# Ledger of designs, part 5: VH-VL binders against q9nrl2r1430to1533

Target 1, 104 residues: q9nrl2r1430to1533
Amino acid sequence: GGVHELSAFEQLVVELVRHDDSWPFLKLVSKIQVPDYYDIIKKPIALNIIREKVNKCEYKLASEFIDDIELMFSNCFEYNPRNTSEAKAGTRLQAFFHIQAQKL
Below, E stands for the ipSAE of ESMFold2; O stands for the ipSAE of OpenDDE; V2 stands for 0.75 times the mean of E and O plus 0.25 times the DockQ between their complexes.

## First folded at step 9 (VH-VL; framework fv_iluzanebart)

Design e1 (at its last look DockQ between E and O 0.26; V2 from the best seeds 0.00; counts 0 for: pae E 6.1 > 2)
Fold by OpenDDE, look of step 9:
Structure e1 (fold): chain C 104 residues (1-104), chain A 124 residues (1-124), chain B 107 residues (1-107)
Amino acid sequence: as target 1 above (104 residues)
Amino acid sequence: EVQLVQSGAEVKKPGESLKISCKGSGYSFTDYWIGWVRQMPGKGLEWMGIIYPGDSDTRYSPSFQGQVTISADKSISTAYLQWSSLKASDTAMYFCARQDYYYDSSGYYYFDYWGQGTLVTVSS
Amino acid sequence: EIVMTQSPATLSVSPGERATLSCRASQSVSSNLAWFQQKPGQAPRLLIYGASTRATGIPARFSGSGSGTEFTLTISSLQPEDFAVYYCQQYDNWPLTFGQGTKVDIK
């Protein structure tokens, strides 16, 4: 995307990171803490990775950026049962994201 | 620059307690696991256990479970290894190490940094 | 725990020669295998991770291969500074176990 669009991505990532429910998503899941995570999740991603991609201008389309964010949430809901703190946080953060994404 | 600096050599007697330290710098201390490795004189490396300073999640090798205590004080970026009662067989070099790994779309990543080691000598 | 077995215990080679070190796992560790070099009085240094990826700053003469239960570290042309003890380590399953080491010395 253009410079303006890139800035919008940057800003949105900042907002996501600063959100109270971002804690499950700030960085990639540790295999030490969650030994079976990567047996289940085949396309891991996190906000730090997405931020890096934004900084490197790897997103040419808003849809690509949105896809990665949605993948991040999808991974969370795939691995975490609905009643977990991670899934609950993800649900709230995703709702926030959907609202903010309308500004793109 | 990532650095792990360990406390100095220790000379102790059997039955004494001991707590050695490993201070991290040059990185976010709470975001990486810190492990301890034993190396007895002339022997190989033995993984003892590991701690995540961010939440104090601690894991022990079965061989060292109940034999030592691993802890961390994230306020001063320091990890600890301690014994309540030393044995002569505890004589060894002890290394702390930052080891962490993860997967992403680009593949596997592995990080490894080591302290300089702390020599512990236990003799009557 | 996964037992790592290295062979030979001691490998005597001449400078400039190829050195081949073996590491066997008691069960599959996929490619979650690292190689370390340790010299007397020093901490171990990471050489290879992911079975075949050289760590930053590691000379090209060091290479790792293998997967599952059989792994190999190769030094294509041994340099004077390469005489040391080499350890493999699996990090596929907890605990992160080491092999017993292979000492590479001068023939």
Scores: ipSAE 0.064, ipTM 0.721, lowest interface PAE 2.3, mean pLDDT 90
Fold by ESMFold2, look of step 9:
Structure e1 (fold): chain C 104 residues (1-104), chain A 124 residues (1-124), chain B 107 residues (1-107)
Amino acid sequence: as target 1 above (104 residues)
Amino acid sequence: EVQLVQSGAEVKKPGESLKISCKGSGYSFTDYWIGWVRQMPGKGLEWMGIIYPGDSDTRYSPSFQGQVTISADKSISTAYLQWSSLKASDTAMYFCARQDYYYDSSGYYYFDYWGQGTLVTVSS
Amino acid sequence: EIVMTQSPATLSVSPGERATLSCRASQSVSSNLAWFQQKPGQAPRLLIYGASTRATGIPARFSGSGSGTEFTLTISSLQPEDFAVYYCQQYDNWPLTFGQGTKVDIK
């Protein structure tokens, strides 16, 4: 990707961060609060890391950016039972993401 | 380049209030934990607490809970440490620090960017 | 909370010699252990994280080892600028805690 794609990635990440259901995804899950998380989730990712990767131009293809966002949701659904507030927020934010990603 | 610039030295009397600051620059202020460390004269380092400015998630070490207030103003990229009533035992050097950010450091709270320190002297 | 105990309190060594600093945790911290250097009037400087990984810009003479409850910082050939106080810090559990420090002095 070029400069146009990087601007689109920035815009999409900003929209995700601003969304009411972003709260489980803003930063990496704390090992202090959730000691077993990293025994289960081997490829952790969060919106702050994705934003930093956009800022550093680490995404060369839109698919790489989309894969990190989808990994974030997949981790949420793998760790959290379906009826938890985290999983419900993930479902709603993922739906929002799919709508916004059509702009890429 | 990441910088943390703290407010200047303070000389205060017991019972006075104080708010010292730590301004972050060269990075996305809301995406990293900022913490405060106390170093009393001739003593080691003590974590006081940490804050995530993006959502104001704040954690205090038990010894400091209720003793100080940690806060942030993300509009000016600044974290604060505040006392409502200083004691002589609050005389110390205070450092702010930012969480190290590496992809592989997920879920770990250690800090590799430090402010220059703020000396607070409380005496009658 | 996890108590970190450093030994010795003071280590007297000559320039060019090897220094070995010990850090013990009151319970396992896995490899969630960092080492810091602090010189008078300065902020701490991160040397090692993850028990054994050198932070960016740290010379190869600094190495860390250990896991669980026992950790070692080794400085293979002390330089004049290495005389300082060294702290270990665990970040396995809240609250974050430092050891009391080891002062590395000129012998």
Scores: ipSAE 0.069, ipTM 0.741, lowest interface PAE 6.1, mean pLDDT 89
ESMFold2 (binder alone), look of step 9: mean pLDDT 90; pTM 0.918

Design e2 (at its last look DockQ between E and O 0.57; V2 from the best seeds 0.00; counts 0 for: pae E 6.4 > 2)
Fold by ESMFold2, look of step 9:
Structure e2 (fold): chain C 104 residues (1-104), chain A 123 residues (1-123), chain B 107 residues (1-107)
Amino acid sequence: as target 1 above (104 residues)
Amino acid sequence: EVQLVQSGAEVKKPGESLKISCKGSGYSFTDYWIGWVRQMPGKGLEWMGIIYPGDSDTRYSPSFQGQVTISADKSISTAYLQWSSLKASDTAMYFCARQEYYDSSGYYYFDYWGQGTLVTVSS
Amino acid sequence: EIVMTQSPATLSVSPGERATLSCRASQSVSSNLAWFQQKPGQAPRLLIYGASTRATGIPARFSGSGSGTEFTLTISSLQPEDFAVYYCQQYDNWPLTFGQGTKVDIK
């Protein structure tokens, strides 16, 4: 339903998933497509995992939620060179996130 | 409660088409991989392929590539396995399964399974 | 693809005794190994993932060990409901592959 019926965390995750630049972050990076990813990234996370944690009320503080979102972006920038489509999408989505996170 | 409910048993002849379904409920359908597993009579389990319904990202085991089509309709929370032309060797039990994401391992294991769909192909 | 080989093919065990099932991978799968139980007419049931972590609701009598290419499932005190076929599955690399199964029968 409406915004007063949704938690702030749920609303923000929905807006992130809806954003055009969410495509690198919807699900965990595939070891099949990216064989060395998990050799480099030790704390993987993605929007679908964050949404499930929101749905199960696992975030007790806004800082915990923000930390997971920022970890998601940090992983992207650690693995991907800045000139890649993934890193560029991450930069734009992170900027959008920072604007929306002011409401938390 | 997470549930995967598969379509009912099928009796078909060689050359016929078939599309069987797996309906997910009790979770965000588009946020989890769904896979299909074949079990031939008296035999073990074989992964056929997986799909991420959120973006239709689909991966096939090599022996099934080009033999079947895996798809999903996220508007009705349903994954599909389909054949354009069945063979007698397609006689088997077919299971769908959902990937577990809510675990720090970050890898592909499946913890929720459908009840199975028996497909019998004979003349 | 990674071939998973289980042994023995059939294991006859009396209730209350220990059952030990082996699974070997044709190349290292690290700890990305799962064990499943399947009874006739039923879907597989996840027992163990990460080689040694019990799935939610799995009794403590089930334990997994190993890494790399050699893995073991142990049932420390076999119960009547444990007579089934057990499959290992690697998820280190695509395609995902199962072993051929070990049938645990009552002696």
Scores: ipSAE 0.070, ipTM 0.736, lowest interface PAE 6.4, mean pLDDT 88
Fold by OpenDDE, look of step 9:
Structure e2 (fold): chain C 104 residues (1-104), chain A 123 residues (1-123), chain B 107 residues (1-107)
Amino acid sequence: as target 1 above (104 residues)
Amino acid sequence: EVQLVQSGAEVKKPGESLKISCKGSGYSFTDYWIGWVRQMPGKGLEWMGIIYPGDSDTRYSPSFQGQVTISADKSISTAYLQWSSLKASDTAMYFCARQEYYDSSGYYYFDYWGQGTLVTVSS
Amino acid sequence: EIVMTQSPATLSVSPGERATLSCRASQSVSSNLAWFQQKPGQAPRLLIYGASTRATGIPARFSGSGSGTEFTLTISSLQPEDFAVYYCQQYDNWPLTFGQGTKVDIK
């Protein structure tokens, strides 16, 4: 890895956050609103956490960064049925991510 | 360096409105929860509520629900705590605090704190 | 809400001695328990999180233990700068709640 990769990760996170379908992923799911979420999802993650890891240079490989993003989507699809707004948003955002990730 | 700087001390009368502020710097303001804590004179700490500046998600402690309003202006990295009508019992030190960590339970703990804003309400 | 109860209200200890502070939760909070130190005129400072993990920069003389409903903060050898008020706080359930505090003063 290097400075170029770090910058690419930063930029990609910015683009993900700015996307219209990022709203389910900006921060961790509310335990208040979804009391059973953390009984099901054991590795919670969100874009704010991923951005923090990027800023701290915790990703040494692009694969590590991609793994966290995919985990984020995996969690969404594990918990949310396909017909939910969250799952639909996730599907669109993941497609966007896959396109952008090819530029890394 | 992460810093939270709060507005200055306030001296008010019952019935007056008040809005105090907490400005964050040294980090991405929209990515961390920020909360307010009350400490009445000689008393302990009380969580009032928290806000996520990224989407303005706001959560109040039941004891403070409807008693105060928590808001944020992410364009200037500032969180607010306000009263529409102060009471003498609102006299206290008010701290803002930023989320430091989360765990698998989905809740956060806070480690970066403002210096506090003293609010005195008396006739 | 979960009620946190600390004991004793005041603990008088001589410098160099061991201080033991207790915190009890009205229901289980698992290990989602933090300890804070507050000195006069200052904001609280995080000492312990996850019941037993020291925050960054916290001296080794501070240690936390416990789970569920019973928790302990231990200062193995009290230093002059350790005289302060200590608060436990649960973050297992909303709303977040503090204990009423334990004042550690000089004997």
Scores: ipSAE 0.525, ipTM 0.876, lowest interface PAE 0.9, mean pLDDT 93
ESMFold2 (binder alone), look of step 9: mean pLDDT 92; pTM 0.928

## First folded at step 10 (VH-VL; framework fv_iluzanebart)

Design f1 (at its last look DockQ between E and O 0.63; V2 from the best seeds 0.00; counts 0 for: pae E 9.1 > 2)
Fold by OpenDDE, look of step 10:
Structure f1 (fold): chain C 104 residues (1-104), chain A 123 residues (1-123), chain B 107 residues (1-107)
Amino acid sequence: as target 1 above (104 residues)
Amino acid sequence: EVQLVQSGAEVKKPGESLKISCKGSGYSFTDYWIGWVRQMPGKGLEWMGIIYPGDSDTRYSPSFQGQVTISADKSISTAYLQWSSLKASDTAMYFCARWEYYDSSGYYYFDYWGQGTLVTVSS
Amino acid sequence: EIVMTQSPATLSVSPGERATLSCRASQSVSSNLAWFQQKPGQAPRLLIYGASTRATGIPARFSGSGSGTEFTLTISSLQPEDFAVYYCQQYDNWPLTFGQGTKVDIK
């Protein structure tokens, strides 16, 4: 991607991280805390990993970046029941993301 | 290049407070765990605890819980280790390290280390 | 906590010889085991993670094996720069814990 696109990804990640509902997504789920997580989630991802990929210019298309963000939310909803704090936070953050992603 | 630079050697007396620092550069400071490791003179490595600067998630070894405080100031990419009241037995080299692990159908564990801070506590 | 026990405490070998270091966990740590090298006056350096994966830039003469409770670090042909203290570390359970170290010195 171009410099402008890279900057847009960086800025969006910053906004996601700063969001009050980002706490479930800031880093990979701890296997120690959640022993069965990786038995269920086969493609783990988090905002720190996505930021790393952005910094390394690994996203050549906006769709790739969006796919990773959506995967992050998908993982959350796959593992967490709808009434959990994590799922509720994910729902709100995803809505925020969808609004911000329109600027890409 | 990823670098962790720690504050200089300290010479203290028992009962004094101390706060040593570890500054990260060359990477996104908020996205990686930073841990502290104690090494008493001529002894092995002891895991003290870690902090995730992004959300300040802090975890201590039971042996160090309540004995030290680990913190971070992400605005200046710096992690801290502090004592409210030093003991002679706190004399040691203290290392900070960036700890990185990922699970993509498996775990990989990765680190960068500071140069260490020597703390000497004697009456 | 999981106790990591290394053996031997000291291993004396000649340059060019094979060095075998052992690390035992008090309970299974799966493959969440790392090996570190530390030279006098220096910070530790990661050698192996995931029990058997060499860290970036680590020479091929270093290899790790094992799973569960028994692990081995092997230096196929000891080089002069390899004389150091080696630590294993489990990261399967909190708190993370180190072995007490094995000193590899020159015979």
Scores: ipSAE 0.018, ipTM 0.721, lowest interface PAE 4.9, mean pLDDT 90
Fold by ESMFold2, look of step 10:
Structure f1 (fold): chain C 104 residues (1-104), chain A 123 residues (1-123), chain B 107 residues (1-107)
Amino acid sequence: as target 1 above (104 residues)
Amino acid sequence: EVQLVQSGAEVKKPGESLKISCKGSGYSFTDYWIGWVRQMPGKGLEWMGIIYPGDSDTRYSPSFQGQVTISADKSISTAYLQWSSLKASDTAMYFCARWEYYDSSGYYYFDYWGQGTLVTVSS
Amino acid sequence: EIVMTQSPATLSVSPGERATLSCRASQSVSSNLAWFQQKPGQAPRLLIYGASTRATGIPARFSGSGSGTEFTLTISSLQPEDFAVYYCQQYDNWPLTFGQGTKVDIK
């Protein structure tokens, strides 16, 4: 999108990063610490990657930006069992994202 | 442009402490791992460890665990390598390097390197 | 710890000829393998990552191949600026490890 849409994407990413429940999503999962992660998750993504894509103007449509953020949550729920701290944090952060995304 | 600028050469005596620095610029410092690599005179490259400045997640090679401290000050975009008591065997060139974030290939790799800091420990 | 073994230790090659460098891992590293070039007094330079993908700005004469435990760096037509030490490095498992290097000299 335009300059104002890119600013909105950046603001939303900043708010997600600063949220208390962002800790599982700040950076890509370490392949070395979690060897099977990339066998299960085929399209990995994290907030640091999304922020770089915003900074490089790689999102042309709001739907592309939203798709990457939803992919991030979908990956979390696919890999992590429902009762893990990671999945619970993902549920709370996704709810926060849905509220903020209504403002796009 | 992405730059990693290291502190200048050091000449030290055994038993002295030392902290060398690596300042990153031209990118989001807290979003990339920074690694340290040793090269002893006439020898190859040895990975010492890495840090993620965003959350201070730090990983050491077993050979360097307890021998050095890796840290970062994200407020000034700077990573550090520190010795509490230098040995003559610490004489080497020390490089910092940025570990590129995950891309479509699914891998992490060192893409930008500092110029190196020569540390000489003698007598 | 994964041991990376490079061969030969030194390779003497005439300019314009082909250089072939080998790297063996003590266990599979999949395609998590990088190649670096280092000239005297300089920092290493990334050539290849993912075993076969050239880094941005690296000339087409550099190519990488292999997976698992055996990897090859090929310089198809060696130029004077290519005389250097070349290192392979795995990033599949901690600790990250480098090969001992292959020095490419003028023949």
Scores: ipSAE 0.007, ipTM 0.648, lowest interface PAE 9.1, mean pLDDT 88
ESMFold2 (binder alone), look of step 10: mean pLDDT 90; pTM 0.906

Design f2 (at its last look DockQ between E and O 0.60; V2 from the best seeds 0.00; counts 0 for: pae E 7.0 > 2)
Fold by OpenDDE, look of step 10:
Structure f2 (fold): chain C 104 residues (1-104), chain A 123 residues (1-123), chain B 107 residues (1-107)
Amino acid sequence: as target 1 above (104 residues)
Amino acid sequence: EVQLVQSGAEVKKPGESLKISCKGSGYSFTDYWIGWVRQMPGKGLEWMGFIYPGDSDTRYSPSFQGQVTISADKSISTAYLQWSSLKASDTAMYFCARQEYYDSSGYYYFDYWGQGTLVTVSS
Amino acid sequence: EIVMTQSPATLSVSPGERATLSCRASQSVSSNLAWFQQKPGQAPRLLIYGASTRATGIPARFSGSGSGTEFTLTISSLQPEDFAVYYCQQYDNWPLTFGQGTKVDIK
C-alpha cells in the first residue's frame, strides 16, 4: 500500500487500541486463563499483532488489513457466547471499526 | 533496531531493597511482553515472569511469585524488576527479554534480550 | 512444570565438525521449542523457534528438528564463533522453562 494508506491503518489501529472496548483484543488470549482457546481458535490474532504487521508494511491492500481485523472479531464471537463481556465489547468495538473503516 | 538496555550492576546487602530497569527502543513498547530471566552464577536460565506494558498485565512463574515485583512505565518504555528485601541467594545476572508473538501455543519466545544486570548480594 | 533436559552437558568438537545437541521435554511441547546461544558475558541469542525455524540473521549451518518430546539442534560445520552454551526452551506450557544447557567447547 501507499504511504497514505499505511498511515490510515496506523491511525485506525491506534483508535481501536484506545477504545474502551479494546481490552479483549490488545494481545493474544492467555492459554493459562483459557486453556482450550487454541484448540478452538486456529488463526489467533490481536491488535498488537495487527499493529506490528502495519509497521512492517505487510498489508499491501486495505482488504488484507480489514480481513485481519474481522478475523480478530470473528475469533471473539466464535469462542465467546453472546452474553459475555468479551463478546459485548467485541460487538461495540466492531461497530466502531466499521464506522472508522469507511475512511479507508 | 530493537534494543533493550538494562540498568547497571548492583552491589547490595541482605535486607536491602532494589529496583532494576530495562528500557526498550526501536519498537512499539506497549505491544510486546517483556520478561525477566534469572541466571545464577555458573547456572542456567530461569524464567521469572513477564509484563505486558499495554495494559500492565503481569504474570509470574510459580517459583518467583511473591518473591519479586515486575512493573512497567510505558511513558518511558521501561520495565522494572524489584525486590523488597534482598537475600544472598538473589545474587545473579538478570536479563530482560522481549517476547515475540506466538508460534501456535499462545505463548511467546524471546527474540531480543537486554545485556543483563548483575546483582550481587553479600554481607 | 515441563522439565527440559539437554544432553550432553558438554560437547567437545573441532572446528569444521558437526555438532548435535539434544533436548528432551518431560511431556509433549509440540513444536513450541526455541534454541538460544549464550557466550560468556553476553545475553542469550535466539537461534531457532518453532523447533525448526531459524531466527533472522542466523546462519544456515544452524538447524533445529524434532517435535513432541525430542528435539535436536545441529551445527553442520562448527565455526570458531559457535563455541558457547546452548539452551532449549519450551513455550508450550506455563511456566516457560529452559533446559540446563549444553556447553560446546573446542576439542
Scores: ipSAE 0.367, ipTM 0.848, lowest interface PAE 1.4, mean pLDDT 93
Fold by ESMFold2, look of step 10:
Structure f2 (fold): chain C 104 residues (1-104), chain A 123 residues (1-123), chain B 107 residues (1-107)
Amino acid sequence: as target 1 above (104 residues)
Amino acid sequence: EVQLVQSGAEVKKPGESLKISCKGSGYSFTDYWIGWVRQMPGKGLEWMGFIYPGDSDTRYSPSFQGQVTISADKSISTAYLQWSSLKASDTAMYFCARQEYYDSSGYYYFDYWGQGTLVTVSS
Amino acid sequence: EIVMTQSPATLSVSPGERATLSCRASQSVSSNLAWFQQKPGQAPRLLIYGASTRATGIPARFSGSGSGTEFTLTISSLQPEDFAVYYCQQYDNWPLTFGQGTKVDIK
């Protein structure tokens, strides 16, 4: 049950953060450096926020956790053209996530 | 529970160097931005800049760019504000503050503050 | 950079009465507006963020309203501990900027 699922979420977030391609996702995009980001992305999310939500037991269903992770990637692809370093990193990290999530 | 404890008051001469500190406890230090605010005697508040200790990403207000150095040592959960050569006009109270990242809005507001460090620079 | 202008500079109010503080931004900051309280010799204390959301532990007598360029902090029934300087701060764009402050004095 529930406590084993939360430990799996924690481990998965740790693996995502450790991945070389996590750099665009560690923290929210800076409004200062990217002024128009929040005009385009209406549901911003990042790994530090997801990790805190796991730590505070805010996910009641596994689908909620998965939705936040997928939202993070969807935001990246919506804002960044496919040829950018950010979009390429997102593609690789998402693939890694899908592999790790199969083992939950 | 969350605490920011700053180093003690300083009395310095113009031209001397100084490094003041802000130690965070009760939270994951590397997951939150730490910012520095100046308050000159009898004046309002001015943001100087902030740092994300997890990757050392550092942002300065334009008027402070090149005037101070903001840094962090995540191994001891401490952020720093540093001058290489103090001026009399650096006399002020300096606060550190921690950004709340729990809000998914992506905007920068600061929810916990250190007690302040008074820096006095006089001949 | 965005200039924040507070009015009045000083507000004299009797305990138990309502205090209304104004803050105007030089350009829209949408709802990215915070209010802080500062007492002599102390660090600022966050009261309101998102223009209208009270921070944890802030009494219900503090309320914020507004969006865009015009914002208001209301203290519905002033208590003795509420005499302080109040700052608005926009966080829509860097550099983050404060208003010059409104001092709330006992009448």
Scores: ipSAE 0.039, ipTM 0.692, lowest interface PAE 7.0, mean pLDDT 88
ESMFold2 (binder alone), look of step 10: mean pLDDT 90; pTM 0.920

